# VH-VL binders against Large ribosomal subunit protein eL31 (rpl31e), part 4

Target 1, 104 residues: Large ribosomal subunit protein eL31 (rpl31e), of Aeropyrum pernix (q9yd25)
Amino acid sequence: MPSEGTWVYVVNLRRVYWGRRTRRAIRAVRMVREFVRRHTKADEVVIDNELNNYIWSRSREKPPARVKIIVSIREEEPEEGGERIRKAVVRLAGRKLRPGRYKG

## First folded at step 2 (VH-VL)

Design E_A7 (framework fv_ebronucimab)
Fold by ESMFold2-Fast, scan of step 2:
Parts: sequence; C-alpha cells; structure tokens
Structure E_A7 (fold): chain C 104 residues (1-104), chain A 123 residues (1-123), chain B 111 residues (1-111)
Amino acid sequence: as target 1 above (104 residues)
Amino acid sequence: EVQLVESGGGLVQPGRSLRLSCAASGFTFDDYAMNWVRQAPGKGLEWVSGISWNSGSISYADSVQGRFTISRDNGKNSLYLQMNSLRAEDTALYFCTTDYSEYLWGDSYFDYWGQGTMVTVSS
Amino acid sequence: QSELTQPRSVSGSPGQSVTISCTGTSSNIGAGYDVHWYQQHPGKAPKLLISDNSNRPSGVPDRFSGSKSGNTASLTISGLQAEDEADYYCQSYDSSLSGYVFGTGTDVTVL
C-alpha cells in the first residue's frame, strides 16, 4: 500500500453497462471512488470536477469503457484539528501518462 | 524550441482593466495546463491563476479572485488574463508558464517561463 | 496567499557548500506535497532547478541537490561558483488555498 505519492490507474467501467442507461454516469463515478478506496486505503476520496465532468458529459447514456485516473495520496491535518487523515485526490489523467507510479 | 511570449502590459490607472496575452510556440499547447505567475519589482514570485489543457479546471489566488479571469484559445496557441478593478498592489511583471501536467495537479511544477510583461498600476 | 519561509540571504566562498531551507505548514509541505526549486538571475525569468523534491532536470549540474523532511525542504549547492549568485525560490501546493505557493526567496551571494 502506497504511503504518499502519485499513481496512475486505468479503471474498467465496462460493468456500468449492465444497468439502466439513465444511471450509468452515476454508477461510473461510484466505481471510480470505490476503486480508489480499495486500492489506496484512503480515509477520504475526492473526485476532481474535471474528471466528474468527463464522465458525465460523455455518458448520460454510455460512460467511457475505461478511464485513466491520476491519484495523489497525502496525509492532511483537518481544519477542525484532530489526527491526520489519508486523503486521495482523483483526477483525469492526461494522454502522456502510463499506468503505475508517477511520482513519490 | 519552446517559446512563451507575453504582451499587453503597460501603465494603467487604479480601477481600470487590462488584458494580457501569452503566445506559445514550439510545443503542443493543448497538452499543457498553463499558469500566470507575477513578481512585483524587487519582490518574490506569486502564483496568480491556472487553467487546465481543456479549460475544464480553473483556479485563482485569493488576492485576484473575482477580479481576474484566465482563459485560453488552443486554436491560437494563446493564454489570456483579463484583469479588472486593478489596484496598486497588482503592479508586477507577469509571467506565462507551462504546467508539467495537463491538469492543475497539486504536485505540479512550472517547466517553461516567458520573459514577462510589466503591468504598472499607478495614478 | 500563504508563502513558504526561506532565509533572506545565504553566502559562501567559491568551492564551499550552502543550504537554503524552505519551511511550510500542515496544509502544504507538511501535507506531503512535493517541493520544486527555481533559480532566477537578475533581469531574467526563473528557471526550473529541482523538481519533485530531489530530481535534477536535464542540464542542471549535480552540485545542486534537494531534500524534504516533515514540513521543511532544503536546496544544497555544493562547490559554490560565481555563476550561482541568484535568487532561489521554492514552490509547493497549499490545500487550504487550493493553489500554488512560492517561498519568500533567498539571495545567494558568492564571497
């Protein structure tokens, strides 16, 4: 399990097509969130607006079959105080990135 | 050869507007997020604003939020900064920079810099 | 905007080693965001010197090195040369500001 750093993943969204068309974008976003939670053990998963828009704009009917994401894992101190939490920020990966460790 | 050339700076009165342009060449412009960074005379660097490759993500420093608007035209390989309600503290050399990422990642650094365009806000 | 704290100036003689610190907070360097360093000669645009805490871009001499621990990053210049006289800036990201932050800058003087 990664401590901190940045990783590129390809998430397979093909199972999203098994349900009703009108819910496919919602399910795709949830699949990305759960993939990141499972893979990184993050306490908080934040989906970037650009990634969310990418999924929604192409896919009220059919989301992308795959999406390449970049996940940055950081330990942050909450504004209210308390113990540091493990936060994953999930963004749409650019065309140049290969899956695997990118930085860290 | 990567080149970034800023223009549009000049002397302007407080409360007025100015529009900066940055012309990019020597690389695939729409593969990069872009930023504006400024430097007041004799002072340090301050990040002003950033925009992702497709304009899907835009962010601003608190000091300029609501007054400045960043935009880009990928067909013209150009970046812009519309500056409204200018203040004396906006006086600075304004640099156009490439962002290593296509998006505004938290771990990004600025690969290439233009030479800057000087904005002086004075009565 | 929050700034990262650097000493105003450091100085050394040719051939010596100098280190510049860059201190952040729990919302930037302390949160684990990478630190990058820029060199700026008078009248010129900044140039990327160190990326991702310790990586040297092509063309940067190996006498420049970077490190990071806790909420502090450091740039070390070994074998100091006259051409190293410049301003040096660190840069990171601040999650509370949702934006990039630069250090206050350090003037390096040789001699």
Scores: ipSAE 0.006, ipTM 0.633, lowest interface PAE 10.1, mean pLDDT 84

Design E_B1 (framework fv_ebronucimab)
Fold by ESMFold2-Fast, scan of step 2:
Structure E_B1 (fold): chain C 104 residues (1-104), chain A 124 residues (1-124), chain B 111 residues (1-111)
Amino acid sequence: as target 1 above (104 residues)
Amino acid sequence: EVQLVESGGGLVQPGRSLRLSCAASGFTFDDYAMNWVRQAPGKGLEWVSGISWNSGSISYADSVQGRFTISRDNGKNSLYLQMNSLRAEDTALYFCARDTYEVSGDTYEYFDYWGQGTMVTVSS
Amino acid sequence: QSELTQPRSVSGSPGQSVTISCTGTSSNIGAGYDVHWYQQHPGKAPKLLISDNSNRPSGVPDRFSGSKSGNTASLTISGLQAEDEADYYCQSYDSSLSGYVFGTGTDVTVL
C-alpha cells in the first residue's frame, strides 16, 4: 500500500470495449475508482471533474482504452471523533509522466 | 529498437491449417495488446484479430470467427494465429501489430509498430 | 463488413496540398471513436502517421495533419513531396463489430 503522497498509475480500460456498449463510459469511471481503491486502499476516492469529463467527452460507448492518472493520497481526521480516513484524489495525468512515485 | 518478426506463412491447400508466429523484441511485451492485420495482394488492410496484454480480452473479425484462434505467450514474447479451415479468400500478407501503451488521457486502438508480414497463399 | 470510405486516389504536384477523406457510420466514427492514419509505401509495412484524429507521432513531418468532424475524418498533406507517393489508410473502432475497421485506402500520386 502506498503511503501519503502522489502516485502515477496507468489504468487499462480495454475490457470495457468487450462488454455492454451502452454502459461503457459508466463502467470506465467505475474501473478507475475500483483500481484506485484496490491499489491505495482508500476509504474515499474523489474523481476530478477534468478526468470525469475526459472519459465522458467521448461517446458514452467509447471511453479511453487506457488512462494515466495522478493519485494524491491523504489521511484526514473526521470533524468530530472517529478514525482517520484515507482519501485519494484522482486527476488526469500528462503524457510525459511515468508510472510510480511522483517527486515533483 | 522495437521489432516484430512474423513467420509461419507459406503455400497451403484449402481446408488445411497453418500457424503464424510473431516474435517481439525491444519492449515489454506483456504491457501491450497485440493484433493481426492482413492484406490480400493488391487490396487494402483488414483487421483479423486482437488480444489484450493478459489474454483477458480477445476479438475476431466476422470473416475468421470460429476458424482462427489468436493467442500469446508472454514468457516467450510471442503472438500466434492458428488458422484452421483455410479458404482461398484468406490469401494475404499477415502483419503483427502493437497497440500503444504509453498514451495518457487519449484513447488508444492504433498500431504504432508493425512487422514486415508473412505471406499466406491458399491455393489448390 | 462495412469499411470506412476513402477516395480511390488523389494526385497533386510537388509543393501543393492534397486532402483525403475517411467517412464512417454511426457505429464507428459517428459514435465518437478516434481515427488514425497509416502510410504504406510499396512493398513495405504500414507506418503510423496520425493518431487520435490529429496527433502527429514523433518523427512524422509537420506537413501531415488530421482532423475529424461528425462521421468524417480528413488527412491533409501540405507541401507535397515525391516521397509522399504511397497508399494511405484510415482506421477506427466499430462498436457493432466489436473490432477495428480500416478505410478502403487511397493511392496518392505525386507528379
Scores: ipSAE 0.000, ipTM 0.566, lowest interface PAE 14.5, mean pLDDT 81

Design E_B3 (framework fv_ebronucimab)
Fold by ESMFold2-Fast, scan of step 2:
Structure E_B3 (fold): chain C 104 residues (1-104), chain A 124 residues (1-124), chain B 111 residues (1-111)
Amino acid sequence: as target 1 above (104 residues)
Amino acid sequence: EVQLVESGGGLVQPGRSLRLSCAASGFTFDDYAMNWVRQAPGKGLEWVSGISWNSGSISYADSVQGRFTISRDNGKNSLYLQMNSLRAEDTALYFCARETYVEDSGYTYEFDYWGQGTMVTVSS
Amino acid sequence: QSELTQPRSVSGSPGQSVTISCTGTSSNIGAGYDVHWYQQHPGKAPKLLISDNSNRPSGVPDRFSGSKSGNTASLTISGLQAEDEADYYCQSYDSSLSGYVFGTGTDVTVL
């Protein structure tokens, strides 16, 4: 599980090519969300609009085979108090960023 | 139940300012992107502005860019629209709308819940 | 500013079918973004009717259906009923505007 902070991952979306072509973009978005949940153990995952647009931009049937994402991880106390929750915000990363810890 | 309640509308003169509020209840407010959509009397829907869950991503329609500011207070479950330099063509019913966030439905830009709207009239 | 193009009005008799077109450009529908449809009765807020081109939310009757091909999406209302008399709006995302775009709206009259 990564520590709190900002991390860069590359998510392999090739598994989306298995199964129905019509649902590939939906499956790709789900794969990104599931990847982030598994790797960060986040209770909540929020996907940025630019990232969603990137996945949908080619068509619903032909999302990109890989996507590089920036994940910002934080622990947050609920507004009404209680146990802390772990939240991940997922954004599209630039082409030249390497996976690992992101330097601002 | 999911509820969105807008307030702050009224009659205002051209060039003045007005601040709209939207009170959200019945869901975890900070998990959702929120939007303002307007409708001039007898006219169609026009998207005005949107804001991500953490205010990290904000966008505006060209017609309001530089004049309106969208903001949110997740601690108060509230969305705001600060409207400056108001024009007659800003006269409209302003709706608060939530974007759907469902894993199997894909992109989150469909608006699954809407408030009743608050009327803004810009007139001399 | 840029809007998706819909016919101003369509009309039909009870039991008939009507279809509403929604035509976009290469920066929205033509770029592969999904189309959503809203129904608005007079004096009421819009209600989500169809999402992701053809998905019916819970509570929406089977007589409503959606489709999309190229730059155009369509909403079909079969078995037209009096309560279907309303305004209908399509909506998508536009990459050149980095924002959401609505159709010009279609008034459905049940005669």
Scores: ipSAE 0.000, ipTM 0.558, lowest interface PAE 15.9, mean pLDDT 81

Design E_B5 (framework fv_ebronucimab)
Fold by ESMFold2-Fast, scan of step 2:
Structure E_B5 (fold): chain C 104 residues (1-104), chain A 126 residues (1-126), chain B 111 residues (1-111)
Amino acid sequence: as target 1 above (104 residues)
Amino acid sequence: EVQLVESGGGLVQPGRSLRLSCAASGFTFDDYAMNWVRQAPGKGLEWVSGISWNSGSISYADSVQGRFTISRDNGKNSLYLQMNSLRAEDTALYFCARSYTIEYDSGTYTDAFDIWGQGTMVTVSS
Amino acid sequence: QSELTQPRSVSGSPGQSVTISCTGTSSNIGAGYDVHWYQQHPGKAPKLLISDNSNRPSGVPDRFSGSKSGNTASLTISGLQAEDEADYYCQSYDSSLSGYVFGTGTDVTVL
């Protein structure tokens, strides 16, 4: 499981390729959420608007076969108080990110 | 804006050595994996060697393993190919090409070669 | 070294469509590795045309499309134009070689 920081992953979306067109984008976004939850054990997964729009715009016919994501993991205290939670923020990866954890 | 420029090619006799250079500009060089791809006159493309962003992972085509050495200098935004024990079949135009390597659960994955240089011609002949 | 198999040449008339196949093995395309396509005009460096089986880089016309199934990938050029006359190469990763393999190349002629 990755500690706090920024990590880069490639998510295979091919499972949704043969689904109905209207449901493909929804399934692709869910696959990204589940991938991140499984690999980071995050309590909350937030999909960035740019990533969401990328998947939806390309899913008018079918979603992209894979998507590169950057995942920022942090331990946070909820605003209402309580126990710390592990939060993952998922963004569309640019060409400037290195493989694995970005430390730059 | 983003560009790769190869140099160092020329005429060389069999058994000799030659060092190729590739100068990168317009992007953050140490964010990317780099590769050498060659093309013999009138023939197809052949991948020669690749190196990760930090030089931690290096690979070679079987045809050049043990004779060629790939290296990079991130402080100079430069990629190199040291070619030893050259053979006639090494005659080709040598391209520098950029790729991106992604790490994930089942291993590593590399993007396509999205930026290419113009190439530098190496001719091995007696 | 194990190369991906492409037809030597394909030809078509302006406005027609052509398809180029790229056949691999169980250690590359058949293992699920993505296929990328490059276009090379005479005397020029290759240009990335299709990445990750079917993605078009910015500036590539939508008449170029890619697909992959099993051991075979295909590049389809619809609405053929004179400027499409070039060599086309597919490329993938081969796990048995721990390296990249290119296709044998296809010369596209617009008649």
Scores: ipSAE 0.000, ipTM 0.576, lowest interface PAE 14.3, mean pLDDT 80

Design E_B7 (framework fv_ebronucimab)
Fold by ESMFold2-Fast, scan of step 2:
Structure E_B7 (fold): chain C 104 residues (1-104), chain A 124 residues (1-124), chain B 111 residues (1-111)
Amino acid sequence: as target 1 above (104 residues)
Amino acid sequence: EVQLVESGGGLVQPGRSLRLSCAASGFTFDDYAMNWVRQAPGKGLEWVSGISWNSGSISYADSVQGRFTISRDNGKNSLYLQMNSLRAEDTALYFCAREYTVWDSGDTYTFDYWGQGTMVTVSS
Amino acid sequence: QSELTQPRSVSGSPGQSVTISCTGTSSNIGAGYDVHWYQQHPGKAPKLLISDNSNRPSGVPDRFSGSKSGNTASLTISGLQAEDEADYYCQSYDSSLSGYVFGTGTDVTVL
């Protein structure tokens, strides 16, 4: 489980090609969300609009085979006060970033 | 057409500094990671340093860590290498190289375009 | 700095095939990172010859082919021609160095 910080991951989306063509973009977004949830154990996963639009702008019937993402992990206190939650914000990475910790 | 043109090399004494420049043209510079690779006379290729498209990730070979600084100016389509505390072992032709992958989200990266190189000679 | 191991030289006659090996470690090729190959003629900059183990860039003859198995990658040049006389370098990424690593280089001589 990664600590707080920013990490670069590559998500393999080839499995989306095995289902109905018309729902591939929806499945690709779901795969990214589940990948991040699984790898970071985040309670909340927020997918940035740029990343969402990137996946959808590639034909809904044929999204990209892989996507590189930047995941920023923070532990936050709820506004109402309660248990700490682990939040991951997922953005589109530049294609040339290397996987691993993003040092800035 | 993609072009990378290095400049700034020359003859320098040990312990001194040089700054190399690489002028890029023919592509959207800020979409690509950039690298410096060197080659000593009659020897093989050695990766020196790399910088991501937004300068958010920077890496150095152990042999230059702490002495060299890579930077870029996307507004000028330029890559730089500040070389301090130069040693005889730094004598080499220094190439600017663009990082490319055949996949949008490639796991590893290749150097698809190289400049002609600029020669740095550090005398004893 | 770890380097990928290549033979110093290989030679062949026109029309023959030659193969250049590139052997890495568990932190680079053995970890599954892709291998790329460059051709360098004397006095010239390196030129990308094979990317991502086996992909040929536009303009590279199909006589050049690449493969990877375990911790070793190979470049094969079939139908060897005089113009293939050059130095050849493999390259990968090394996770322990968080950087790129080149092979020791192989001089190909066409006899």
Scores: ipSAE 0.000, ipTM 0.565, lowest interface PAE 13.6, mean pLDDT 82

Design E_C1 (framework fv_ebronucimab)
Fold by ESMFold2-Fast, scan of step 2:
Structure E_C1 (fold): chain C 104 residues (1-104), chain A 123 residues (1-123), chain B 111 residues (1-111)
Amino acid sequence: as target 1 above (104 residues)
Amino acid sequence: EVQLVESGGGLVQPGRSLRLSCAASGFTFDDYAMNWVRQAPGKGLEWVSGISWNSGSISYADSVQGRFTISRDNGKNSLYLQMNSLRAEDTALYFCARDSGEYLFGDSYFDYWGQGTMVTVSS
Amino acid sequence: QSELTQPRSVSGSPGQSVTISCTGTSSNIGAGYDVHWYQQHPGKAPKLLISDNSNRPSGVPDRFSGSKSGNTASLTISGLQAEDEADYYCQSYDSSLSGYVFGTGTDVTVL
């Protein structure tokens, strides 16, 4: 949906399927990926290692109500010559960032 | 600029309690998770406990779980460690350390440290 | 308690390069968690030297560099100087302990 650039979103993780503990982090990461795909229309969504590890560590303590993410959207061409693809790189955002377009 | 000053250490007998404080200045205290790290004389560093910016997440090392309680008062820019049932092996210099972020992350690092306060548990 | 293995000591002459290893397990460095390095001079608090495997904070000389591969991280000090004589600690996170872990520490001696 948004143009190329950087955007800040808040993802509600309370709707994560809980089950037994080993499924919490996997489900939460999938929900973040699905959220970004739906809101940015990205063809590829890359979850940063810090964000991934944050979700894994947090799900072992108290269920997070929300997570604030920063998403960088780029148009890229595959190495072996295909059509341009829209790629989103997702990182954990600081709590002071306001949702919406981010400059820098 | 950024300053962390620990206090409250001293000589204490085994089985008793001690409360450590860390006074923070030079930054917005409630933008950061905070940690306690200790170092026994002549030994290496050991992470003790951490607390997120809003006290919503708290974690302890197995060696202190059930005996120590970490807390913070954002209105006073202060971090605390309540140490109960002290043992000889708790003897160490206790450092207050600022987390790289607001939460206890798997990839967290500690960017600023205080000078430490010495806790000696001996009869 | 330290969980990451470092050599007890490393020594070199001024101007030489020394490398300190930090070896973890499948529950910490091997699980993909980043490694950070701290420098501690005698009687002083630790100071962040390298973050996120290889990032140098402002004010840290480029003589210090970090890397990570598999379950092992390394800190390299090039152009060794007398001021580099200190203890060095690596740090990561351990999923089986649900907490942060430090290395055993390495004493660097400049001879």
Scores: ipSAE 0.006, ipTM 0.596, lowest interface PAE 12.0, mean pLDDT 83

Design E_C3 (framework fv_ebronucimab)
Fold by ESMFold2-Fast, scan of step 2:
Structure E_C3 (fold): chain C 104 residues (1-104), chain A 123 residues (1-123), chain B 111 residues (1-111)
Amino acid sequence: as target 1 above (104 residues)
Amino acid sequence: EVQLVESGGGLVQPGRSLRLSCAASGFTFDDYAMNWVRQAPGKGLEWVSGISWNSGSISYADSVQGRFTISRDNGKNSLYLQMNSLRAEDTALYFCARGDTYDFLTGEYFDYWGQGTMVTVSS
Amino acid sequence: QSELTQPRSVSGSPGQSVTISCTGTSSNIGAGYDVHWYQQHPGKAPKLLISDNSNRPSGVPDRFSGSKSGNTASLTISGLQAEDEADYYCQSYDSSLSGYVFGTGTDVTVL
């Protein structure tokens, strides 16, 4: 299915350093979610615990300046009924993965 | 300990179909991408196909594209390879191999391998 | 098609050092994709020997080392031992094929 697949992105988080120190990690997570929504048009964006922990790992005031992510798209239908939704699952990419667009 | 056990190989006529299975144990199966790699008798390794943890990404070698279908059943900790329109050149030992992450990626290596199952395509 | 090129065989005596080259193209090793190495004893499944160009998995002796420069990766086995007699394969990713490629394989003989 064309609406499903995997993409690899590098998200620049440098802009979090322009704002309040105590909100930097929260803003970094928000920037990742917004990036994924814009690029994949997903209705729901799920950020993996490993990725979330990575962004918070240094401290809420000093998140990483960039993060490499893997975005997997799937179409899901709720078990209680309803229309299909486009869900993006966002995970931390391994250090060795070359930045760029990847098609599954 | 991580274990991968392939099955389903055998002797099959050209043009027919065969389905291979790989039973995984000793790790959380749905945390890893899985792959099929083959080796013809006395020859080198050839990557055949790969599938991500959730089947959201699938890829095939050009030599098998359109003939083989990779799939997985995470509830059964199993990987499959449906092989259609088999040719003599598909004769090989087929290995199940685990990727180092749960996605099918460009930098992946294969950290654990099964013993392989032999597929012989002959009349 | 696009296999990575390895010498068919290399030979050495116990205690000596041997090096196996793995040469690719601009669509794989030359594009910066990582190279991994596998050891295969006769009748056995391959075993991961080196990952990400030069990383040794736990349990792999320090005698094995890897490097990469330009279009070529190398595996060096120092202090060669009888049990190192096996086939060795490099592996990378090829962007023109959108898939993984293996080397042609090298048979290491300990004389």
Scores: ipSAE 0.005, ipTM 0.583, lowest interface PAE 14.0, mean pLDDT 83

